# Miniprotein binders against q9bqp7, part 73

Target 1, 240 residues: q9bqp7
Amino acid sequence: VPQNWFPIFNPERSDKPNASDPSVPLKIPLQRNVIPSVTRVLQQTMTKQQVFLLERWKQRMILELGEDGFKEYTSNVFLQGKRFHEALESILSPQETLKERDENLLKSGYIESVQHILKDVSGVRALESAVQHETLNYIGLLDCVAEYQGKLCVIDWKTSEKPKPFIQSTFDNPLQVVAYMGAMNHDTNYSFQVQCGLIVVAYKDGSPAHPHFMDAELCSQYWTKWLLRLEEYTEKKKNQ
Short names: E, the ipSAE of ESMFold2; O, the ipSAE of OpenDDE; V2, 0.75 times the mean of E and O plus 0.25 times the DockQ between their complexes.

## First folded at step 8 (miniprotein)

Design Bc3 (at its last look DockQ between E and O 0.04; V2 from the best seeds 0.00; counts 0 for: pae O 6.4 > 1.5, placed apart)
Fold by ESMFold2, look of step 8:
Structure Bc3 (fold): chain B 240 residues (1-240), chain A 86 residues (1-86)
Amino acid sequence: as target 1 above (240 residues)
Amino acid sequence: SPLEELLKEIEDLLESVEWLLKEAEELYKRGDPWLALYLARMALDFAEDAARLAEETGNPELIRRAKELIERAKELIEEIERALKK
């Protein structure tokens, strides 16, 4: 249990966006500052077992691929993730400009993998947008806020080269999503709140992506775990 | 000695697998079977890794522990998969 609990939802905000809200998705730029990011907090509060398993996985990959092969592999994974997010931002943007989209961004197994999910996505409110929790003092960059099957969600997109490989889906993905949600719900750049989360794992071979939906109750449970990680981070920095 | 260091590494791997299985079991209890299945499959993969290392040492207790974790992970995976098929 955290020593200083704080709610994930904001009782002074509506969970129903108004019809008069802007139709262009928000894209708040991420600014460098001294407050910690969600990913930094999570990285700095991994258990020794999480660290051990990640290192064991890296060693096994190096044994399989060689050092140079592993470096190439990790570089390619990073690039594929960036291209995937760029493609999704392009697809989800309501922009009616000239056809200036990169055709290579759209020719991807990952994009094929998410097509059945995208059919259920509507009402995009934010894309690649910064969030800041003004009370708890942390920042993040969320991928998407949109309705999924009629529920407004913070949506996080992940890539995987094979169904459920270990490195592309971190232990802490749900904590990342709820941390973004809590920040958005207490960020003055946003006029509404979100109570649900969605993690979508897309596959390189085009296999149907897996949607992991998190309702408000599950989000509240993960929020408690996020608060413990943030508290642990704060205590570690105080003792360093 | 090199053998003692290998035995320690296998012990740490087994402890990490047990931690993963506990996390997966708790997630399943909490009603998050998708993430639970992911962690259980990861635990199985690392448990099999531990068994391969333990076989290299010939240490029967480490081999036994690794095999027990493999079976525990397989049972959890099957239970979760049944729940997800509905």
Scores: ipSAE 0.649, ipTM 0.886, lowest interface PAE 1.2, mean pLDDT 84
Fold by OpenDDE base, look of step 8:
Structure Bc3 (fold): chain B 240 residues (1-240), chain A 86 residues (1-86)
Amino acid sequence: as target 1 above (240 residues)
Amino acid sequence: SPLEELLKEIEDLLESVEWLLKEAEELYKRGDPWLALYLARMALDFAEDAARLAEETGNPELIRRAKELIERAKELIEEIERALKK
């Protein structure tokens, strides 16, 4: 049980979308500060075993690709992910901001992969927007807040070369999503709250993306795990 | 992500356990119970490691698979040990 329990949902915020749905999605810039990001917390709280396994994977990849080949591979993966997120932001943004749609960004297998998911996405409230949890003292940059099949979700877009049909195969992604949810629900920059999460795994070959929906109950379960990771991070930093 | 890599490594470990168990079963059938027992014990150790790692990830599917393999390994060990005592 977390020592410093904090709720994921804010009882002071209405679950009902306020009638003033901003016509334009929120895009709050991430401020560079001493506050740890969700990603940093998750990375720094990996187990020794996790780190070891990652290092073994890295060494195997270096043996296969060479050091330069591995650097190129890593750079390409990063670039593909970035382009995918940029393309999604462009697609989900209001038409007036679309003036400079690089058509080349839209011609990807990943974009093809998510088309069936995008059909069920509406009511975009935030895109590439910073969230801060003031009490728990962490920040993050969320990909998207929108309605998926009529339910308001924090949506996290992921790229994969391999099928990930199970939410469990997304590892810390559920923790990332609920961390963003909890932060947003208590960030004064947002007037609404979210109760659901969605992880979308897009595939390079254009095969249909896998949506991993997280209901309020599942989000609450992962929230507890997130709090434990955050506490571990905090303890590690005090001892440094 | 580092996490995806961990999950992959756990999966690779589980695959290794499955291979070891299969090889142990084959060796047992071929009449080499001692080598079969050795591999089955190694499979158990690796499966237990996989279970611990899976628990750290909180991935219920990996946990389930690892636990299943632990039980399979234990059963095989018990079977071989019974045969060796006869």
Scores: ipSAE 0.016, ipTM 0.331, lowest interface PAE 6.4, mean pLDDT 86
ESMFold2 (binder alone), look of step 8: mean pLDDT 91; pTM 0.904

Design Ec1 (at its last look DockQ between E and O 0.84; V2 from the best seeds 0.00; counts 0 for: pae E 2.7 > 1.5)
Fold by ESMFold2, look of step 8:
Structure Ec1 (fold): chain B 240 residues (1-240), chain A 86 residues (1-86)
Amino acid sequence: as target 1 above (240 residues)
Amino acid sequence: SNEELVKQIEELRKKAEEFIDKARELAEKGEYDEAVEYLEKAALIYAEISDLYKEIGDEESADKAIKLAFEYERLAIKLKKAIEQG
């Protein structure tokens, strides 16, 4: 149980966009500051077993590929993920529909993988947008806020190869989503809030992506777990 | 409770020691591939033990356990390399 509980939802804020809101999705710039990011908090609060399994995976890959081969593989995976997110931002931006798109950016198995999900996405409110929780002192960069099958969600896009190159529990994926949600719901740059989350796992080979919907109750349960991770992070920083 | 955690740690420690003993026996017989598997299993158990010690607040024992986990993992890797070199 966290020692310093804080609500994920803001009762003073609407869960639906105002009809007079702009039609252009928000993109709040990420500012450099001293407060930790969501991903930093999660990385720094991994269990000893999680750290061990990550190191085991790294060493096995280095044995197979060599040191330079592993570095190249890791760089390629990172680049593919970056290109995937850039492509999705382009596809979902209304301004990009009026401009010629980079065809090479749109040609990937990951983009093919999410096509059926994108048909259910509408009402895009934010893309690649910074969120900050001033009370709890953390920051993040969310991928997308849009309606999925009629529900306004924080949507997080994940890539997956088969086999899986990094060991990370799906445990952390929901924490990332709710951390963004809680920050957005209390961030003065946003006039609305979200009560639902969606994690979309896209596949390199173009196989249909898996959506994982999180309703408000499930989000509240994961929010408690996020608060524990944030508390652990804060405690570690005080002891350093 | 701490009592349940301590009992779980003791059970896991016994299991890890059994795997290490099995790995030693297999290595003495020249069954190196199978010995590696038992070393890897033991290493993972010590990583689990480390998290349990941390949960009861015994940071010193947690640190010792994770060092053992990495030590057995390094031994497994060393044995794998030796097998590949013939």
Scores: ipSAE 0.354, ipTM 0.811, lowest interface PAE 2.7, mean pLDDT 84
Fold by OpenDDE base, look of step 8:
Structure Ec1 (fold): chain B 240 residues (1-240), chain A 86 residues (1-86)
Amino acid sequence: as target 1 above (240 residues)
Amino acid sequence: SNEELVKQIEELRKKAEEFIDKARELAEKGEYDEAVEYLEKAALIYAEISDLYKEIGDEESADKAIKLAFEYERLAIKLKKAIEQG
């Protein structure tokens, strides 16, 4: 059990989305503060096994591609991920706020992959928006808050070259999603609450994306794991 | 319980040692590809043992286990490279 238990859900916020669909999604800028990001907490609290598996993967990739080939590969993966998020922000934004649609951003296998998921996405409330948990002292940048199949979710978009049909194959992504949910539910910049998460794994070849829906119960289970990771991070920083 | 975790560590250690012994036997027979696979399996088990030692609060044993994991992985990579070079 976490020593510093805090609820993922805010009892003071109504579960009913206020019927005013904001005409424009929230986009709160990320402030560069001394406050750790969700990503930093997760990276600094990886298990020795997780670190080993990542290093093993890296060594195998270097063996196959060479050192320069691996650097190029890593740069391309990063660029593809960035372009995918930019394209999704453009698709999910209201037409009036659309900067010049770079039509080239929309012509990707990843965008093709998520088309069937986008059909079930509505009521976009936030895009590329910062969240802060003031009590637990962490920040994050969430990709999207929207309704998926009529349920308000924090949506996290991921790119993969390999199939990830199971949520367990997404590593720490469920922890990232619930960390964003818990922060948003207690951030004063947001007037509403989320109870569900969604991880969408998009594929480069345009194969149908895998949606990993997280109900309130599953979110609560991962929230406990997130709190333990946050405590480990906090303890590690006190000893440095 | 810590007792259950200790038993699991002992079982995993025994399995890793069996895989290392099998890798040696295969290497002595010139079956290097299969030897690589058993070294990789042993490396993965030692990585798991490392996390279990961390869970019971034995950081020293956890560090020793993860070092063994990296050593066997390096050995597997060296053997694989040697096979590719002939």
Scores: ipSAE 0.485, ipTM 0.856, lowest interface PAE 0.9, mean pLDDT 89
ESMFold2 (binder alone), look of step 8: mean pLDDT 88; pTM 0.857

Design Ec2 (at its last look DockQ between E and O 0.85; V2 from the best seeds 0.00; counts 0 for: pae E 4.2 > 1.5)
Fold by ESMFold2, look of step 8:
Structure Ec2 (fold): chain B 240 residues (1-240), chain A 86 residues (1-86)
Amino acid sequence: as target 1 above (240 residues)
Amino acid sequence: SNEELVKQIEELRKKAEEFIDKARELAEKGEYDEAVEYLEKAALIYAEISDLYKEIGDEESADKAIKLAFEYEKLAIKLELAIEQG
């Protein structure tokens, strides 16, 4: 239980956007400032076991690929993730046409993997949009806010290579989603709130992606864990 | 409570020492691949112990435990490399 609890939802906001909302998805620019990002908080508060497992994985990869091979591998994984997110933003944006899209962005196993999920996504409200929790003082950059099977969600897209997914990246993913949700719900740039989350894990070989839906109750449970991580981060900064 | 956490740490420490003893026995019998497995299990247990010490506020014991985790991991890697090179 966090010492300084704060609600994830804003009772003065509706999860039903008004007719005055713009038809183009929001893309709030990320402002450079000194307050921490969600990803920085999570990275700085990893458990010793998580850090140990990441180091073990790194050493095994270096043994197999060599140091230069490992650097190339990690650079390629980052590039593939970046291209995947760029492709999804292009696909979901109503402002772009197919002639303006890079054909190579649309040709990937990851994009094939999510096609069945995209058929259930509608009403896109935000894409690659900054959020700030003005009371708890943290920021983030969410991937997407849209309806999934009729429910308005913060949607987070993740990639996974064969044969094994990233174990550590899935540990904190629900915390990332609820942190973005809480920030959006208390950010004056947004006129509505979101009570659900969705994590979509896409596969490099094109296998059908796995959706992980988070209803309001599950989001509240992970929100409590997020607050503990934010509290831990704040204590570390206090001792510097 | 901290009392429950301390009891959990002691049980995990006993389990880690059992795995280390098993690894020693296996290595003496020439079963090196299985010995590596037990050393890696012990290393992970010490990493878990480190998190438990941090939870009760004992940072010094947490630091000692994570150092042990890496030392047993290093030993497992050395043994694994020796097997592959002959």
Scores: ipSAE 0.194, ipTM 0.731, lowest interface PAE 4.2, mean pLDDT 84
Fold by OpenDDE base, look of step 8:
Structure Ec2 (fold): chain B 240 residues (1-240), chain A 86 residues (1-86)
Amino acid sequence: as target 1 above (240 residues)
Amino acid sequence: SNEELVKQIEELRKKAEEFIDKARELAEKGEYDEAVEYLEKAALIYAEISDLYKEIGDEESADKAIKLAFEYEKLAIKLELAIEQG
């Protein structure tokens, strides 16, 4: 049990969005503060086993591609991910705020992959928006808050070259999603709360993306794990 | 308890040693693909042992265990490469 327990859901916020004009998604800029990001907390609290598995994968990739080939591969993966998020932001943004849609951004296998998911996405509340949990002292940048199949979710978009049909294969991504949910639910910049998460794994070849829906119960389970990781991070930083 | 964790470490160490012995036996028979699998299993166990030593506050033993995990993984990779070249 976490020593510093804090709820993921805010009882003072209604699940019903106030009738404020849902017309423009929130985009709160990330402030450069001394406050750790969700990603930093997760990276600094990986087990030695997790680090080992990642290093093993890296060594195999270097053996297959060479050192320069692996650097190029890593750079390309990063660029593809960035372009995918930019394309999704453009698709999910209101038409009036659409800068010139680079049609080339929309012509990707990843965008093709998520088309069936996008059909079930509506009521976009936030895009590429910063969240801060003041009490627990962490920040994050969430990809999207929208309704998926009529349920308001924090949506996290991921790119993969390999199938990830199970949520367990997404590693710490469920922890990232619930960390963003908990922060948003207690961030004063947001007037609403979320009870669900969605991880969408998009594929480069355009094969149908895998949606990993997280209900309120599953979110609560991962929230406990997130709090433990945050405590470990905090203790590690006090001892440094 | 720390005593339970020490017991678990000992059991895992024994299992890793059994896998290494099996990998050697298989390699001596020319069954290199299966030998690689057992070396990888042993490497993963030593990574787990490293996490357990960290939990009990033995950072020195944790560092030794994780180094051993990487050594067995390197051995597995070398054996895989030798199979592909032969």
Scores: ipSAE 0.028, ipTM 0.534, lowest interface PAE 3.0, mean pLDDT 86
ESMFold2 (binder alone), look of step 8: mean pLDDT 87; pTM 0.851

Design Ec3 (at its last look DockQ between E and O 0.23; V2 from the best seeds 0.00; counts 0 for: pae O 5.6 > 1.5)
Fold by ESMFold2, look of step 8:
Structure Ec3 (fold): chain B 240 residues (1-240), chain A 86 residues (1-86)
Amino acid sequence: as target 1 above (240 residues)
Amino acid sequence: SNEELVKQIEELRKKAEEFIDKARELAEKGEYDEAVELLEEAALIYAEISDLYREIGDEESADKAIKLAFEYELLAIKLKKAIEQG
């Protein structure tokens, strides 16, 4: 039960984009500051089970690859994720052409994996854009705001080398989406709001990505869990 | 409710103890691969118990449970290494 409950949706905002909105997606720059990011809050409030499972995974990888091999593996995973997000931003931006794009960004299995999802994405409103929740004092950098099958969504792109992603990591993905949604809905840099979320898990081998749609009711349920994590983070920082 | 969580903790504790006892029996019979699997399952159960104690607000019991989780995980790793070398 959160002590400082706050609504995820803003009743003063339309769930429909303004007809006069610009055709160029928003890209609000991220400000360096002392207020916490969504990802920092989630990282510093992991449960003991989440920490245990992460350590187990690390040890199993080190047994297979050696410590140096594991370090190289994790570095490569981060690079592939960065390349994937760069490619998606390029593909979804109306300002770029294929001639200006690095073809290496477009040659990953992850990009092939999401092709069927991209066919259903339209009306891009924001790409790689900062959000801030002024009242609850947290920030984030969302991947995309666009329509998916006619529903305006905060869309979060995830990579996975396996068809069945790590369960604990997947558990926190909905919290990221609703935290970004709540922040955007109360951020004065945005004139609209969203009530839906979409998590897209792309696969390295090019297998069809899995979309996980979150309607308003599901988003509200996860919003309560996010508020609890934010409270836990705040209490932990008071003791430091 | 906390009453429901306490019931879950007791059920999980019994299950973990059964796995540990069975792992000991299997190891004595030389069935080490199955013993390792049961120890790994017991370790995960204690990690789950730790989260349930934290939800109740019993941080001391949560700390003890997560310590047991890592101890059984270490035991499973040591047994697995012994199998691979011997």
Scores: ipSAE 0.261, ipTM 0.753, lowest interface PAE 3.5, mean pLDDT 84
Fold by OpenDDE base, look of step 8:
Structure Ec3 (fold): chain B 240 residues (1-240), chain A 86 residues (1-86)
Amino acid sequence: as target 1 above (240 residues)
Amino acid sequence: SNEELVKQIEELRKKAEEFIDKARELAEKGEYDEAVELLEEAALIYAEISDLYREIGDEESADKAIKLAFEYELLAIKLKKAIEQG
């Protein structure tokens, strides 16, 4: 049980969209501060086993591609991910705010992969927007807040070359999503609450993306795990 | 303290060496499945040793320890494959 328990949901916020919901998605800039990001917390609280498995994977990739080949591979993966997020932001943004859509950004297997998910996405409330949890003292940049199949979700878009048909195959991604949910639900910059999460795994070959929907119950379970990771991080930092 | 971490490293090293020696003994007896398990445990211990060396700022020792972890894991994998092939 976390020592510093905090609720994921804010009882003072209604799930009902206020009639004054801005027609334009929120895009709060991430401020550079001393506050740790969700990603930093997760990376620094990986288990020794997780670190070992990642290092083993890295060494295998270096053996296959060489050191320079692995650097190139890593750079390409990062670039593809960035372009995918930029393309999604462009697609999900209102038409009036659409900068010149680089048509080349839209011609990706990853964009093809998510088309069936995008059909079920509506009511976009935030895109590439910063969240801060003041009490728990962490920040994050969430990809999207929108309705998926009529349920308001924090949506996290992921790229993969390998199938991830199960939420368990997404590693710490569920923790990232609930961390963003909990922060947003208590961030004064947001007037609404989210109760659901969605992880979308997009594939390079254009095969149908896997949606991993997280209901309120599952979100609450992962929230407890997130709090434990945050406590571990905080303890490690006090001992440094 | 760095002194406590060094002591922990030495205890873990001793434990890993004991597992490796026992794995060899078991392999010589044809108890390959148990030998694989002990090699996997030794690999995990060396990974932990690597992390502790990084914590004390000894990157060279950390790199040596992680290499040993990979070597023993690879040995475990090879032994597993050999068992599967008969």
Scores: ipSAE 0.019, ipTM 0.350, lowest interface PAE 5.6, mean pLDDT 86
ESMFold2 (binder alone), look of step 8: mean pLDDT 87; pTM 0.859

Design Gc1 (at its last look DockQ between E and O 0.07; V2 from the best seeds 0.00; counts 0 for: pae E 6.3 > 1.5, SAP 81.889 > 70, placed apart)
Fold by ESMFold2, look of step 8:
Structure Gc1 (fold): chain B 240 residues (1-240), chain A 97 residues (1-97)
Amino acid sequence: as target 1 above (240 residues)
Amino acid sequence: SPDEIVKEIEKLAEEVRKLLKEGKYDEAIEIADYAVFLAWYLGDPELIAKVELLLAEAYIAAGDPRARYIIEIAKEIAEWLGSPELIELVEKVRKKL
């Protein structure tokens, strides 16, 4: 039970974009500031269970690949994720064409993996766009806001070459999505709000991506958990 | 293939149960931990929860207090899925603490 509860939705804001919305998705630049990012809050408030799971997974990966192999693996996974996001921004941007991008960027199993999801995505409203919750004092950089099967969603794209600990890649991901949603819904740079979330896990081998849809009720449940993580983060900083 | 990995996990689970009955707790933990790794590799949440609970039972049998962390992992997955069957299984294993 959070001590400083705050609503995730803004009742004075429509979930439909303004009738004068631009034809280009929003891309609010991330401004340097002193307030924490969503990912920093989550990283610094990992539970003992999350740390134990992550350590167990790392030990198994090191046993399988060796120390140097593990370092190379994690570096490659990070790079693949970055390239995947760049490719998706290009694909979803009406101002960029596939011909204007490096074709090697678009030749990946991850892009193949999400093709069936992209068929259900329309009405892109924001891409790689900064959000700030001025009241709760946190920032983020959301991947995408678009309709998925007719529902306007904050969409988070994830890559998976090998399974990562479920808590790190799935349960914290819902907290990330709702944190972005809450920030966007109370950010003056946005004239609309979003009540649903979508987490898409793409696979390196091109296997069909798995969508995890989050309706408003599920988002509210995770919002409560996010507020607890934010409170924990704030308390740690007060004691330092 | 994914089907081969699922069958391997099932074989490992039977081996864990046999080892637990024989009192070979450390070996049961090692085998269960590998099964958990394979389940996470597949990314099947229901399978992950079930195999995590098997690992928790091995920790409980060995008297290792880390069982509670593993049970919590399975509980979070069960709540994510909204599965009454998994939630009941989590509670059954928790009662053995």
Scores: ipSAE 0.022, ipTM 0.512, lowest interface PAE 6.3, mean pLDDT 82
Fold by OpenDDE base, look of step 8:
Structure Gc1 (fold): chain B 240 residues (1-240), chain A 97 residues (1-97)
Amino acid sequence: as target 1 above (240 residues)
Amino acid sequence: SPDEIVKEIEKLAEEVRKLLKEGKYDEAIEIADYAVFLAWYLGDPELIAKVELLLAEAYIAAGDPRARYIIEIAKEIAEWLGSPELIELVEKVRKKL
């Protein structure tokens, strides 16, 4: 049980979208503070097992591609992921901002992969927006807050190459999502709360993306795990 | 849920075994790779080792040289866990190379 328990959901916020839904998704800039990011917390609190497995994956990739090939691969995957997020931000943004859409960004297998998911996405509230949990003292940059099949979700978009999983397809994606949910639900910059999460794994070959929906119960379970990781991080920092 | 993912991996594993018996090696590799992805998503090293070995079997059946490397990964995990059962399973798959 976490020593510093904090709820993921804010009882003071209503689940009902206020009728004044801004026509424009929120995009709060990430402030460079001494406050740890969700990603940093997760990376520094990986288990010995997770580190071992990731190192073995890396060694596998180096054996297959060579050291230079692996470096190039990693750079390309990062670039593809960035372009994919930029394309999604463009797609999910209101039409008035679309006039500058680089059509080349939309011509990707990853965009093709998520088309069936995008059909079920509506009511976009935030895109590439910073969240801060003031009490728990962490920050993050969330990809998207929108309705998926009528349920308001924090959506996290991931790219994967078939058949091999990418190193970023880590065990901690659900923890990242609930960390963003908990922060957003208590961030004063947001007037609404989320109860669900969605991880979407997009594929380079354009094969249908896999949606991983997280209901309120599952989010609560992962929230407990997130709090434990945050405590571990805090303890490690005190001992440094 | 983690339990649902485990069930899905088990289902996929059974499908891979079926496809291997049918001689559909490319499809077996594809599904086994997805099972590996899911096992890695769960972070269960025992499950990862098991599904990696299943993928290795699919590669062996296809004559794919990647099998040797996957077996070594599974071996390292098995040795790290100190699991005699997994070590035995690794050796069983290695003997097929």
Scores: ipSAE 0.030, ipTM 0.377, lowest interface PAE 4.9, mean pLDDT 86
ESMFold2 (binder alone), look of step 8: mean pLDDT 91; pTM 0.903

